# VH-VL binders against SWR1-complex protein 7 (SWC7): the designs that were tried, part 6

Target 1, 125 residues: SWR1-complex protein 7 (SWC7), of Kluyveromyces lactis (q6cpf9)
Amino acid sequence: MSTQNDSIALLLLQITLYHQQELAHADSSLSLDELLVEPIVDNTVVEKFTSHSMVQIYAPELAPLNIRSIKGLISDLFTNTNIQEPKNLITLANHYYSERLNYLQEEKIPELIQQMKDEYRKLAE

## First folded at step 1 (VH-VL)

Design i05 (framework fv_imsidolimab)
Fold by ESMFold2-Fast, scan of step 1:
Parts: C-alpha cells; sequence; structure tokens
Structure i05 (fold): chain C 125 residues (1-125), chain A 122 residues (1-122), chain B 112 residues (1-112)
C-alpha cells in the first residue's frame, strides 16, 4: 500500500540501512544486528529520503511525509515483501535491487552494483 | 566465523555431469552473492559465474553458459554448481567464494570455500 | 574480456626483505564514478584463498600493514615491506569493472 515502486522502496531501505550503521557507530549500546530488524527512524532518515532527487522527481507525493508515515512505509515493506529468507534491511534491499536489475535488463552486474553503491554513498553526505 | 564448506572430491568420466555444493554459515546467507571460480592444473583462476541466493538469479560466464547451472537452497544455506558434458579439460579445483553485499564497502571474494577437486578421466 | 598480466611468475625472497608484484590490465579499470575496480588475493598452501586488497589500495580487515597496494588505470603493484614465512603462497590480481571477472596468472612467492 504505502510504496509499490521498487526503486523508491530500495532508496528508502538504503537510506535506513546507512542510518542504522551510523547510529551503531556513534553509540556502542546499540547493536547493528538488532537495528537491521527493528530500525530506528528519526528526522535524519525523513530528511534524507524526502529531500532526495529521486523522491522530488519521481514520487513528489512522498515529500511531505513525517516520521510516523516513514515508519509506516518501512513496516509495510517488512510485512508485504514476500521472501523466504529472514527479513531485515539487507535482505529486503537485496530483493528490491534484484527486482530493479531485472526491470533494467542490464547484463553488466558489477557496473550496476557499483552505480547503486555510489548512489547509496551520496546519501551519506 | 564465516565459513564456506564444499562437498568432497569427485572422479567422473567424459560426458558425465558433476554437482558441487557449498554450505554457508556464520552470516545471513541471502545477503551476499555467491561466486564459483575454478583452477585447472598449471592454469590460473577462472570465474564461472555467480548467483544471488535471495532470488536465485544468475550471471554466468559465456564460456560455460551452455553447460553450467547454479542453484541454491535457502533452508540449508547451500549453493550448487552443476557442470554437464564434462571434458578432460574440466579437471580442476572448483571454489565457491562470497561476493558483493549491497550497502557496504566493495569487497569481492572476501571468503572462499576450501575447494573441490573434480577429475575427468577415461 | 579484460586480460590481466602478472609479473614475475615467481619470486624467491629472503625473510625480512621487501617484495613487489606487478599486474597490468588490457583496458583501464578506472570507472566513470572515479573508482578503480582492482583487487589482490593470496592463496597460501593448505588454506583457501583470501582477500588482501580491494579497490587498489584498501587493506581488507585483518590484513597486516606490511601489505600495500598502489597503481592506477592499467598498472598496479602489490608491495610487501618485510616478507615473513607466513607470506608464502600464490598472489592473484583481479578486475571487477566488467563481466566476466578475470584474474591474473598468479605470482608464486617462496622463501630462500
Amino acid sequence: as target 1 above (125 residues)
Amino acid sequence: QVQLVQSGAEVKKPGASVKVSCKASGYTFTSYYMNWVRQAPRQGLEWMGMINPSGGSTRLNQKFKDRVTMTRDTSTSTVYMELSSLRSEDTAVYYCARGYRLGYSSSWFDYWGQGTLVTVSS
Amino acid sequence: DIVMTQTPLSLSVTPGQPASISCRSSQSLLHSDGKTYFYWYLHKPGQPPQLLIYEVSNRFSGVPDRFSGSGSGTDFTLKISRVEAEDVGVYYCMQSIQLPLTFGGGTKVEIK
């Protein structure tokens, strides 16, 4: 319901994943393994997602969302994504990355993986 | 504590098929691509292809495309590589190696299996 | 396919002395993103291969600081500042800029 666009879902999962990594790095009381299944969503995640160029251009209706709404989108991804593997931010992101790769119909997977990695890295700035 | 454990050595006749397994432990199996790499006697390492254990999608080296099949079983955290129509030139040590993970630093083949010797002889 | 050429084929080194291994690619490994998709691996006797260096110069976790990688474009070097007995094995370079992934022919390092 809340997000059906594989590219936008992947973006949200990547931004959230990076944020959990930063939280675990900054606070030794936080376990990254736990955050991968129960992520903390705060204004940093909301600001990075809603201000991202992909959201501004391709999903502007998502730009005014708040913390509660973004938590709902992530919850929906955990609930509605049908995978046989244990669900966490990494396995969900891998699923949506694979779906997007199939959609793009591109054979050079090292190049595509690196493009995604570079986009993810830009989100950290 | 990441470990990749491969099946034991095989001796096959030309024209037969061989199926090698690689059992992963110590990490989330579906979070990393798995690659297959072989080394023939007196030759270098040769990439055969890779599989995404989450969706089961594969990218195969054109050289092996018509003879190689890669599959996985998520319930046992095991990847399989089957090579058909075996020739004497397929005699090699076959390795599985953990590939890329989305969202982290670029590290290809950060962990390898111990290798499986496949001998093809008449 | 990108061809990776390693030199020398073998090296005999006295313990404590430095060693250098070279790798050249048939095409530039520099991507438009500014990164160079080049890696070094070590295969020790009786052990599975292991990652030493990723993206030209970054040491993988647990790799001793006596290992260093350098280079750009098509010309790359792995340097061991002081070779130890545990460094014996075959070293391989690899590129990941395009499929198929390709390796160098290997350089065997032995202690004199």
Scores: ipSAE 0.000, ipTM 0.516, lowest interface PAE 16.8, mean pLDDT 82

Design i06 (from i01, 13 letters changed; framework fv_imsidolimab)
Fold by ESMFold2-Fast, scan of step 1:
Structure i06 (fold): chain C 125 residues (1-125), chain A 124 residues (1-124), chain B 112 residues (1-112)
Amino acid sequence: as target 1 above (125 residues)
Amino acid sequence: QVQLVQSGAEVKKPGASVKVSCKASGYTFTSYYMNWVRQAPRQGLEWMGMINPSGGSTRLNQKFKDRVTMTRDTSTSTVYMELSSLRSEDTAVYYCAREGFYDYLSGTYAFDIWGQGTLVTVSS
Amino acid sequence: DIVMTQTPLSLSVTPGQPASISCRSSQSLLHSDGKTYFYWYLHKPGQPPQLLIYEVSNRFSGVPDRFSGSGSGTDFTLKISRVEAEDVGVYYCMQSIQLPLTFGGGTKVEIK
């Protein structure tokens, strides 16, 4: 319902996804396929998410959350997002990205669509 | 500035080996897989394999598995591709290409940064 | 191995006119994760190949909006709405759903 909530969910999923990819590349004993379903949430994820300007401006109540709380939010996204299997960080992020993109396309704001793509790709880099 | 700089052109005789280097700069070397792709004259692009610079593990195209070795040196941020038992059919431009995470949506990597290429000529 | 077939082999285009390139895979490139592992590259004369489109329809950074990708499953299309001189080169499709990674045979685009 809320495009702001979708943006925050996407931010959390993207940060978490990027972190899993970095971990799997750094440590060949870690299976990326397994991490996409049961991600590792540590202080890197928490600090990147809670310090992000989107959280500071649009969801300041999330800024003081710790690892357990952030892991709980991610678990909630897995449980409550209504998409077809497979359900993993990639398919969840794609869902929220598509919802946000469709909203912006319907509002006919091409500049915001491009800005959104650029900002989220920068986070992954 | 992200860049991949490869070693210079080489001329080899059939049966010899060639070792091509690819030096990375401008990013965290161990965070991205490195791929090797070649292009023979009048032919298309052909994937040879990939290396994980962090652990050194490789995934090789079966066509080259018995002749190709991929290694890296983390202290110099350099990957190497060595092809042995060279044949005239191995004459090609050899590219290294970074498999970079540029799209959070997929969790997959495309070859976003390429080296300039190394021409290897095998002639008798 | 997945076979990637490109058509046409070559295209000669008048500047400002559209161009369309097709790529077919021998099996579906849709993964169980919901993503289609399909890409377009451009190999310009004197330069290394460069990424144009990732995951069927997403333009890579700096790629002009005159380029668009579409398709699903086994059938994919790259369209250039108005071809410019700088678009000359050989276009390659690629799949990464299974090893070995495979490329199409290439489509050469040149100006009339």
Scores: ipSAE 0.000, ipTM 0.515, lowest interface PAE 12.3, mean pLDDT 82

Design l01 (framework fv_libivirumab)
Fold by ESMFold2-Fast, scan of step 1:
Structure l01 (fold): chain C 125 residues (1-125), chain A 127 residues (1-127), chain B 112 residues (1-112)
Amino acid sequence: as target 1 above (125 residues)
Amino acid sequence: QVQLVESGGGVVRPGRSLRLSCAASGFTFSSYGINWVRQAPGKGLEWVAIISYDGSNKYYRDSVKGRFTISRDDSKNTLYLQMNSLRTEDTAVYYCARDRGYYDSSGYLYYYGMDVWGLGTTVTVSS
Amino acid sequence: DIVMTQSPLSLSVTPGEPASISCRSSQSLLHSNGYNYLDWYLQKPGHSPQLLIYLGSNRASGVPDRFSGSGSGTEYTLKISRVEAEDVGVYYCMQALQTPLTFGQGTKLEIK
């Protein structure tokens, strides 16, 4: 379960990060370094996130969220994510990517191996 | 060019009204909360009011509550400060300043980092 | 309301020397989210205020690295490692923890 939340968190962080890069490119008064710490969330971020297939399939309750709610989700990620690096969109995204990778290696792959062993055991009987 | 330009200041007698405007250009106005900050001649900065990016939250310093109204028209990229029942102590240069704050999941609005300021418009209230 | 107190109210510095300005709040500006809601602004003579530091220690875009902000809770410091002529003006701290937002009374920095 937690892996789905980690995947959704990563998606939100990646969409938000890409949007900050686009904004900084379009508006010379905006510092990307500052936006990585205090991102701008507008309807582009909301629409890209809420319409994404991962949200539609794995977190449909997030689909009707507005700007305020999405800002709240990002704020929660900044507040609740425990990392040693200074918090910004890149370091937070890296954390959730690492969590997903660790889940695959420590939990999901061992489970798949065990399922395969169980199937072979049943065949051998 | 990211810019805020104030207008509407002038000289008025006590008890009169003025409406200040703050025109924004070069950025997505609807994504930002905006502050009004004033400075009396020879004195320090004094925060007056803020309006959230969506207009749903407005806050004021006590001395202007009931007299001043902050509003925005995103279709015109313009912020307003309607000042009624003006007093001599309202005499100041009025600045508008962009705020980078945001909402959290509980609906609390964070205000900080006034990173773009106008040149100011002067309001003089005298008899 | 949160009261902000700055010291000194005025200082005169020889170019190239360091300067330090203190700011004290009547209550902690440390939020449960781990951020200190304290900004620093500079107003050069005849100019609008400009942002120097936000959330306690983060330099705003275009601000030289000789400026640094530090502190937490109720005690904050703005340091200029090597004062330059263009640094002349009035420095203000501002708490952003709650409305009404409140500024300190200002510190005037002059070149000797």
Scores: ipSAE 0.000, ipTM 0.565, lowest interface PAE 14.6, mean pLDDT 84

Design l02 (framework fv_libivirumab)
Fold by ESMFold2-Fast, scan of step 1:
Structure l02 (fold): chain C 125 residues (1-125), chain A 125 residues (1-125), chain B 112 residues (1-112)
Amino acid sequence: as target 1 above (125 residues)
Amino acid sequence: QVQLVESGGGVVRPGRSLRLSCAASGFTFSSYGMHWVRQAPGKGLEWVAIISYDGSNKYYRDSVKGRFTISRDDSKNTLYLQMNSLRTEDTAVYYCAKDLGWYSSSFYYYGMDVWGLGTTVTVSS
Amino acid sequence: DIVMTQSPLSLSVTPGEPASISCRSSQSLLHSNGYNYLDWYLQKPGHSPQLLIYLGSNRASGVPDRFSGSGSGTEYTLKISRVEAEDVGVYYCMQALQTPLTFGQGTKLEIK
């Protein structure tokens, strides 16, 4: 599935976002607005992401990644995602959510219907 | 087509240097860790070095530490191995190989799914 | 360093018969994430190595289903259910749990 990478990207962004929210709540010296652009990635983010069932099942190659590699993945999402809005964890997560929703609603269902019609046509041959 | 092509091998005397290159095509080079693996004539496979996808982590087998340097130029889709202070026991066919893991790190690798054809290094007095 | 030991070092098999190769690691390759960081490679005569199995039991793309990997911790097995002429070569196990990555000595499979 082409959407697997989008789903995994969304998962990483959401886990990272939630962790920044928790850090800012626990430590008033941390600005959530700044963390949304330059997130703190520690063992909590790594463990939550790599142990998640989506990663274990659909992206097992990401399961053994360390802090440095996860930071790199997040950095790549900031660099390579093409959006109109200023890039931060929220706008990036929204982008990947919209991509996945659009794929399922507008592309995947019509293709499955056409595949079923093709199989019926083959049976009639 | 996913391909790795090595070059730069040759015949040199002990104490000399060689730089091996590995040109990658058909995949997103910057997203994968890269390995160098060697094989002495009539002997088994011996892992030499790895560089993480982002170039931040490099690891070597003990016998080449301080003598060999792995590097990458993602703008050219090329992996390098700078070999200094060559010894007769460095005589081998040198393969470059792509790590299977997307965004593979120095601590976690899944294996090598794409290999070059190898380039021969002969160190003789 | 993790030491990888293969057995047998060579075997001759009649075409159509099964083959089994063992690999032992000096320490567990089972990570806390539940995966076994062991790979199997085949090097056909005059060719580059090719990946057969990764993470203990997963077949690489394009690898026939007659190849299977099993095991956990320190003991692993590669099985070929029906050996074919194209399976001739040297088989290597490799641990990917920690650097330096280490290969076994290799097992040469020949047709009798």
Scores: ipSAE 0.000, ipTM 0.531, lowest interface PAE 15.4, mean pLDDT 83

Design l03 (framework fv_libivirumab)
Fold by ESMFold2-Fast, scan of step 1:
Parts: structure tokens; C-alpha cells; sequence
Structure l03 (fold): chain C 125 residues (1-125), chain A 124 residues (1-124), chain B 112 residues (1-112)
């Protein structure tokens, strides 16, 4: 039940993470280590997230969100995710990735496991 | 300071195994992809393997596929290379190195931090 | 695999003189994202390799501006405008466009 929300959280974290990597690559004054803890959210993150099919199908109430609202969602993930590791975009994404993987394994849906892995890789592009 | 320290090298006979470790300090280890690069005595650099920052993607040079396994334990800030079925051709100094990633598809670039290396000698 | 070819393989220069090293790839290193996936590394005698240039022309942190990288596609050049004694070592180009990552043979730079 909660796995749809976990999938949306993972999507937001992955989109944000890959955007931070692109920003750090494009601008040498930006530290990736710092961006992983305090990410920059701009219209690229907002547009990629709100236009994604998962958001449109499973969380359409998130489609009209702006930069401030998306920053709020990311802040909520940093505040409310309970993990032992220091919180950053990678440790948070790893947490939600693990939860989604466990769900798919428990439901015995191996095709979706491979699709999830492929989608994760593709979001980096 | 940002630092990588390799260990686990030694002298072994062909067909044996070794596990190399690379201890990271001074940076957020879990944020970086990591490489193993080797150098045979008096020879040039040869890339061996990479692991993505999230551990989900691993790639190897063909000559070590099926024999070597790259892994990481982010809770210990440590990178590993499990080397099985060692051959005399695997004799080299093994370096670990930190890499960067682009949004364009996981291909790394810019290995900006290197360890001092650990020596592996495979001899009969 | 992408083959990387360096020239010259050995170079001897007087301190203060310029040096130039070429690197050729067997296929284009220009990605559709606009980046050239070529790095340059220096290995000083008895030391680990160090990054000089990444993505064709970007100087790594702490690298003096006498070092510059240029080129695109299959042809790349590393230039040192004024060679200093501490620049001695072996220079390697490396392609990062696809796995396996591949290095050139190395160019040994010596002081006369």
C-alpha cells in the first residue's frame, strides 16, 4: 500500500540526485558532496518529476506543484525518513530503492525488478 | 584530508585468491563511483573495474570477468576487489581511485583521488 | 574496445620550453551530450597517477594553468606551456566514453 508512495519518493530522489550530478559537472564551483545534502531544485527537477508517468498515474495531486512545493517534499523526505546512515540524496534513495526491491521480490515480480533497475539507470541520462 | 589506502596485496601462486581493500577517508564515500586500476611492473596503466556510487552497476575489463568481483561497504567506507583464479598476468600494483559521474548515463570520468597502491604478485 | 594511441612515447625538454603530447582514439569520444570523454593523467616517478585534465579540456583542481587540454572526436592534445622540473613523469590519456575504460601507452617526459 505504501509502496506507491515509496516509488514516488524514490523517483523524486533519483531525479533530484541526477540533476545535482549534472549541475556539479557543469559548474566546478558547485560541490557534489554539498548538493547531496542541500540540493538545488529548479524548473528542470520540477518538470521532470511532475510530468513523469508515475506521478500522473499514481500521484496526480503532485502534478501542479512548483519549485517551493517540490523543495518541501524533499525536505519532508530528509526529516521523516528513518535511517541509521547520515541523510543525503544517495542514502535516502538507497532506502526507498531497497523497500521497492523487497516489495517486488516478495510479490515475485522479477520482470518489474529488471524494469526498475533499467529505469534507475536511465534516469541518470 | 581526502585519502584512499589500499591493502590486501601479497604473493600467491596461480589459481589462488586475494581480496583487496581500499579504505576511504575525508569525503562522503557513498557519493562516489570507485575504480580499480592496475599497473604491471614497468608497464602502463590498465583499468580493471568500476562500481557505481549506489552499487547497482559494476563493469569489468574482459580478462577479469568471472574471476574478479568489485564491491563496496559504505558503512565501513571501504571498496573491495575479490580476485579469484589469479593468473601471472594479474601481477601488478593495484590502485583504487575515486571517479565522477555524469547524468548522461553512468560513464565515469575524472579519477581525481588515488591510493598509493598495493602490490599483487602471482608467480609459480 | 576503444584503442588509445599516444605520440610521442618519449619526450625530452629543457626547463621553460613547451611540450605537446597527442592522443588519438579509434572512435569518436564525443558523446551526444556534447562532452568529449577524454582524461589526462600524470604519474610522477614513484608516485600514484594524478588527474590533470578531465572531459577533454577541464583542468583538475590544483593543476597549474600551464597545463591545457584540447581536441574533440578522435584527436586530443595535452600542452604544457613552460615545462618545470616537477613535470617529469609519464603522461597518459584515457577514454571514459565506454567500458572498458582504456589508457594510451603513456608518454615519458624527461628533462634534458
Amino acid sequence: as target 1 above (125 residues)
Amino acid sequence: QVQLVESGGGVVRPGRSLRLSCAASGFTFSSYGMHWVRQAPGKGLEWVAIISYDGSNKYYRDSVKGRFTISRDDSKNTLYLQMNSLRTEDTAVYYCARGKYLWSGYYPYGMDVWGLGTTVTVSS
Amino acid sequence: DIVMTQSPLSLSVTPGEPASISCRSSQSLLHSNGYNYLDWYLQKPGHSPQLLIYLGSNRASGVPDRFSGSGSGTEYTLKISRVEAEDVGVYYCMQALQTPLTFGQGTKLEIK
Scores: ipSAE 0.023, ipTM 0.641, lowest interface PAE 7.1, mean pLDDT 85

Design l04 (from l02 with heavy chain D99E L100S G101P W102Y Y103E S104L S105L S106W F107K Y108S Y109G; framework fv_libivirumab)
Fold by ESMFold2-Fast, scan of step 1:
Structure l04 (fold): chain C 125 residues (1-125), chain A 125 residues (1-125), chain B 112 residues (1-112)
Amino acid sequence: as target 1 above (125 residues)
Amino acid sequence: QVQLVESGGGVVRPGRSLRLSCAASGFTFSSYGMHWVRQAPGKGLEWVAIISYDGSNKYYRDSVKGRFTISRDDSKNTLYLQMNSLRTEDTAVYYCAKESPYELLWKSGYGMDVWGLGTTVTVSS
Amino acid sequence: DIVMTQSPLSLSVTPGEPASISCRSSQSLLHSNGYNYLDWYLQKPGHSPQLLIYLGSNRASGVPDRFSGSGSGTEYTLKISRVEAEDVGVYYCMQALQTPLTFGQGTKLEIK
C-alpha cells in the first residue's frame, strides 16, 4: 500500500529527476546516465522540494532541511528501496508512482488518481 | 474483455450534424481520458479530440474547433462526439480510443492502447 | 504543431526478410523525465489501429519480439527482424508529447 512517506519519496525523486534532466541538457559535458545514479543536489532541488505544498502541509519537519540532509534522504531511498530493476532515479520514481497508483485504484478513488497525475505533470513545468 | 464500440455514423449533406457514440466495457471508464481519431478514405490517421477522465479538460484539432464537441456520460460508460457544420473534408471512419496508462510512465502520456472498430461518416457534396 | 515524417511511404519485403521504417519529428520528443514520447501503431487491412511500441522502445502487451523500436529526440526507427505475412498493413508513428497529437503519414508494408 502507498503511504504519506511514499508520496513524499516520490515527490523528492521526481524533483531530483527533472533537475538532472535539465542539468544534462544545459551542459553537454554531464552524462545523463551517470546523473541518474549519482544525482547532484543543489539549492534548486532543495528549494523546489522544501517549498512544495505537500512538504509544507504533510511533512513540515522536512521544510528546514539543507543540501546535506536532502542528499541523505535520496541516499536512503537508493539504499532502502527494494526493486528488481537496476536502481536509478527513473526506476525508483516509477516504483513509488506505481505503489501510489495501485493503492488509489484499489480504493477506487479516480479523482485522487487524476489529481496525482496532474500534480506530478506540473513538476515537469 | 476490454472493448469500445462506436455508432452514429451515416451519410449527410454539408452543413448538417451527427452525434457519434462510443460504448465502453471491460474497464473502469471513469478513470481514463478518451480520444476520437479519424481516417479519411485511403488516407492516414488524424487525431480529432480528447476529453479528460473527469470531463473538465477538452482539447481539439484546430480544424474542428467550434464545430465539434467531445463529451462523456460515465453513468452509461459512453463517449460522445457532437459534429456540427459538417464539411466534405470531415468524411472519414471515426475511431474512439482509450488513453494508455503506460506501466513504466510515472507522468501521464497521450498514447492510445485500446481502439474501437470505427463508425463511418460520409459528408456528400 | 509537431510534424511527423515517415520514410519510406511503402516497402515490399519477402517473408523472413527484415524491414525498417524511419520517423522524424520537427522537434524533440525527449521529455525532461527521460522518456521519448513516440508511439508506433499498426493498422492491418480492414482493421482498427493497434499499439505496437510505446515511449520509443517498449513493446505493447502481446506484441511479438520481432518488433523493436529505437531512437531518441527527433529520429526514430521501427524494425521487424523477420517479416511474416500477418505483419502486412500500414505503420504509423505518433508523438504523444503534446496536443494536438500528430501521426506520420504512414508506411505501407506489403509482401512480395
Scores: ipSAE 0.000, ipTM 0.533, lowest interface PAE 11.8, mean pLDDT 82

Design l05 (framework fv_libivirumab)
Fold by ESMFold2-Fast, scan of step 1:
Structure l05 (fold): chain C 125 residues (1-125), chain A 124 residues (1-124), chain B 112 residues (1-112)
Amino acid sequence: as target 1 above (125 residues)
Amino acid sequence: QVQLVESGGGVVRPGRSLRLSCAASGFTFSSYGMHWVRQAPGKGLEWVAIISYDGSNKYYRDSVKGRFTISRDDSKNTLYLQMNSLRTEDTAVYYCARVGFYGSGRYTYYMDVWGLGTTVTVSS
Amino acid sequence: DIVMTQSPLSLSVTPGEPASISCRSSQSLLHSNGYNYLDWYLQKPGHSPQLLIYLGSNRASGVPDRFSGSGSGTEYTLKISRVEAEDVGVYYCMQALQTPLTFGQGTKLEIK
């Protein structure tokens, strides 16, 4: 898979993860462990993902997708990503994050590494 | 490119005050939490304080509570440590360090970038 | 406070041989989110500390793959598969599960 596809996958996983962490924080009846293994896709996730500049510029074909289609993309990531760790939003996001860092490090683009870290740190706010 | 540079250290007598600064460059300072860590001569590392990215949460080791205050000025990309009522046991090299960020993001506290350190000597 | 205990306090290794440093915590560092909140740092002589391993087993950017971290709960190990001269320094583990963050007492690595 291309480095752009990995970046888009990471973006989708991060948005979904952060959304579920916020849901767990707002509602004590929801277990974070339960939320991390079952992705929740609602209009908030769809709107944040499809309106993101990365999607608008590098994957505009994903901009018109609805909840059902975005759920399908996340389901595909869970099914098709091969990792040794148990699969959940954290382990999948970490896998794609590590792949992106390794790519940038091997290509010797340190400026982009710090930019990437800054952008995902902001996404987590 | 990513750098942290401490300043403000010096030699003072017990009971006096010092204000340490940590100038950050090469990253979006306002998005990261920050630590202060110290090391007494010939001794190990000792965590001092942390401040969250938005400045709303601050935590300290017990021995400095009420005496030290961590703060930040994001408009100047600068972290501060106000040290009051200094004691001889506060003698150390003081490092600032950035809270590291990992892909899962929200709840990490490791220190991925460290400054060069500034020396504080409290002596009679 | 969580107490961190390292062993050994010092070790001397012939270049090319493996080295192992252990770190024990007074309580489990495994969070409900699945992470082990233990990190490893190296302080080379005359230098600031540098991050080696974070969250139990993740190698920091620029750190050679001969360094690895393992363990869970209260027992953690840092391994160097083949020690090189540049690895000389003091190694520290740190727990980041709760405040105050606490370091081990340090392990000094020297070359024979």
Scores: ipSAE 0.149, ipTM 0.729, lowest interface PAE 4.7, mean pLDDT 85

Design l06 (framework fv_libivirumab)
Fold by ESMFold2-Fast, scan of step 1:
Structure l06 (fold): chain C 125 residues (1-125), chain A 124 residues (1-124), chain B 112 residues (1-112)
Amino acid sequence: as target 1 above (125 residues)
Amino acid sequence: QVQLVESGGGVVRPGRSLRLSCAASGFTFSSYAMHWVRQAPGKGLEWVAIIWYDGSNKYYRDSVKGRFTISRDDSKNTLYLQMNSLRTEDTAVYYCARDYKFGSSYLYYGMDVWGLGTTVTVSS
Amino acid sequence: DIVMTQSPLSLSVTPGEPASISCRSSQSLLYSNGYNYLDWYLQKPGHSPQLLIYLGSNRASGVPDRFSGSGSGTEYTLKISRVEAEDVGVYYCMQALQTPYTFGQGTKLEIK
């Protein structure tokens, strides 16, 4: 899957995670451990996600989504992400974060280093 | 009910080894970084070691580097501290604590759950 | 290593009166993400430590609103607006900006 899709998935998971933290902090009757498996998705999550510059630039088709659709996206991430760990917002976010880091380490940084070497070689000619 | 229970403490002579265990229940253990913190009799709290949620990073206070090893077995929901070459200054109650952490970045939010502690006495 | 210094080391308060504890760090605890990596813990006699405040000013779940944390950089304060009998114990600040994490010496709070 594309690095763009991984970045958008990570963004959604991080926004949802931070919102669960704020809810648990504001209301001591809420269990953060339970919210990590069954998160509360309200207009705060929707507005933060759909107005984000990454969504506006790289996934503008997601900008008009409502609460129900965003819940569906999160549900899809729980269903379709292939990890060995028990699935929750943290383990899912860690997966997409690792995928992004692996891309930068294995693909992007070596490409940039090789491009720099090629330019220096051309100057030496 | 979120709970941490330490075990493995005891009385040993200098130069001996002990292995401490911390059994976790009531939460997804594999999602949290874990700490060991100790307290010598009548003294304050002293941080000992941390292990990352995935086991990838481990950090220690200088005085225990090379002697203590932190590890975890997520299949058993258990944290360990292997303590080798024990010294009298290692005498303390040892607590395990979970790291209150919500994101994939290195952003920590405090140690919100602690065990009851297990006592280690190193005496000649 | 970052050194944490608390003041006072002991404090005696009449129930219902306010209490204030200070914590100083040898280096700024403000990170590039805008957070101050300072926590406050309470250890009641014969009990394990418990988290009161994380990241400078955020109350942990279940902690009464009479507890508040403030400060930034190298100077931090824990305030209790109205001290109750169950608040007796030793209060510790701790930095988590870098390893090794370090605690202050502790401040013992007693009721008059």
Scores: ipSAE 0.000, ipTM 0.563, lowest interface PAE 13.7, mean pLDDT 84

Design l07 (from l06 with heavy chain D99G Y100L K101E F102Y G103S S104D S105Y Y106F L107T Y108P G110Y; framework fv_libivirumab)
Fold by ESMFold2-Fast, scan of step 1:
Structure l07 (fold): chain C 125 residues (1-125), chain A 124 residues (1-124), chain B 112 residues (1-112)
Amino acid sequence: as target 1 above (125 residues)
Amino acid sequence: QVQLVESGGGVVRPGRSLRLSCAASGFTFSSYAMHWVRQAPGKGLEWVAIIWYDGSNKYYRDSVKGRFTISRDDSKNTLYLQMNSLRTEDTAVYYCARGLEYSDYFTPYYMDVWGLGTTVTVSS
Amino acid sequence: DIVMTQSPLSLSVTPGEPASISCRSSQSLLYSNGYNYLDWYLQKPGHSPQLLIYLGSNRASGVPDRFSGSGSGTEYTLKISRVEAEDVGVYYCMQALQTPYTFGQGTKLEIK
């Protein structure tokens, strides 16, 4: 199960977060605060996640997943991530981002920092 | 042996409440999504609700939203359906059914184990 | 909601003859992962439903090989190559692509 990889968890959380922000921006009847705790997961989230190069290369077993399975993965991140802050997409993403930075510092590998930045850039597109 | 046994059905008047239970045995209950499906007398199958393995995600058919609540108690291996503001149209045999195992992301979504059903009659 | 339509609504078959049941969905059940999210169930008289076929064409454990499922997108077929007396009951298709899950209205299979 590659769903315990911090980079894949971060990717999923950020794709989901970006989608909630887009939905709330497009539809003023949607509360971003509510979506951060109970996100809408649709084909856009699934397709962006499963087609991402990180998933294709490092977690190909996740590429066939559907909406229900992706919701399950997000639910698992909410239940199993240990943080002191209240749990929502932002606080969870920040946690995995910090874990990624700590890992890179321990390994002293500048190339991995650049890889992570490239992944974040793709989510902004 | 994998089994599901429903209970809690009965005869009630419109506007009343009932709580259905589904006792699971023979499998790791906490690993599976669970469904409620109903069947009115002489009619076809009608999906009612699903709850995910961890209780986090719940979905309902539109006609029961706000009236029915699906829940689970994994320490007791039991699935529940709290039915409030019952209507004559809710009269049916209610089945619980086992859904997707969370640990197998490639397992197709289907209901492979069904209980025997419990009868709910909403009538004056 | 996705609407599921079965045909015929009833079917009488001589033992040993084949039977075919169709199921049509109001939108495609073929997902981007390549799977067709359609399942088939059988409810024998006085019994609970039982799974026959999942994801369009896969036979459930213990289901005889005379049962087969086919189709893709919006049109699906359940075939029984050689009907036996034990096959009597009501057959339902169900889409599992999205909630609410929806069943067809059912097809009653009887022996002549």
Scores: ipSAE 0.000, ipTM 0.517, lowest interface PAE 17.3, mean pLDDT 82

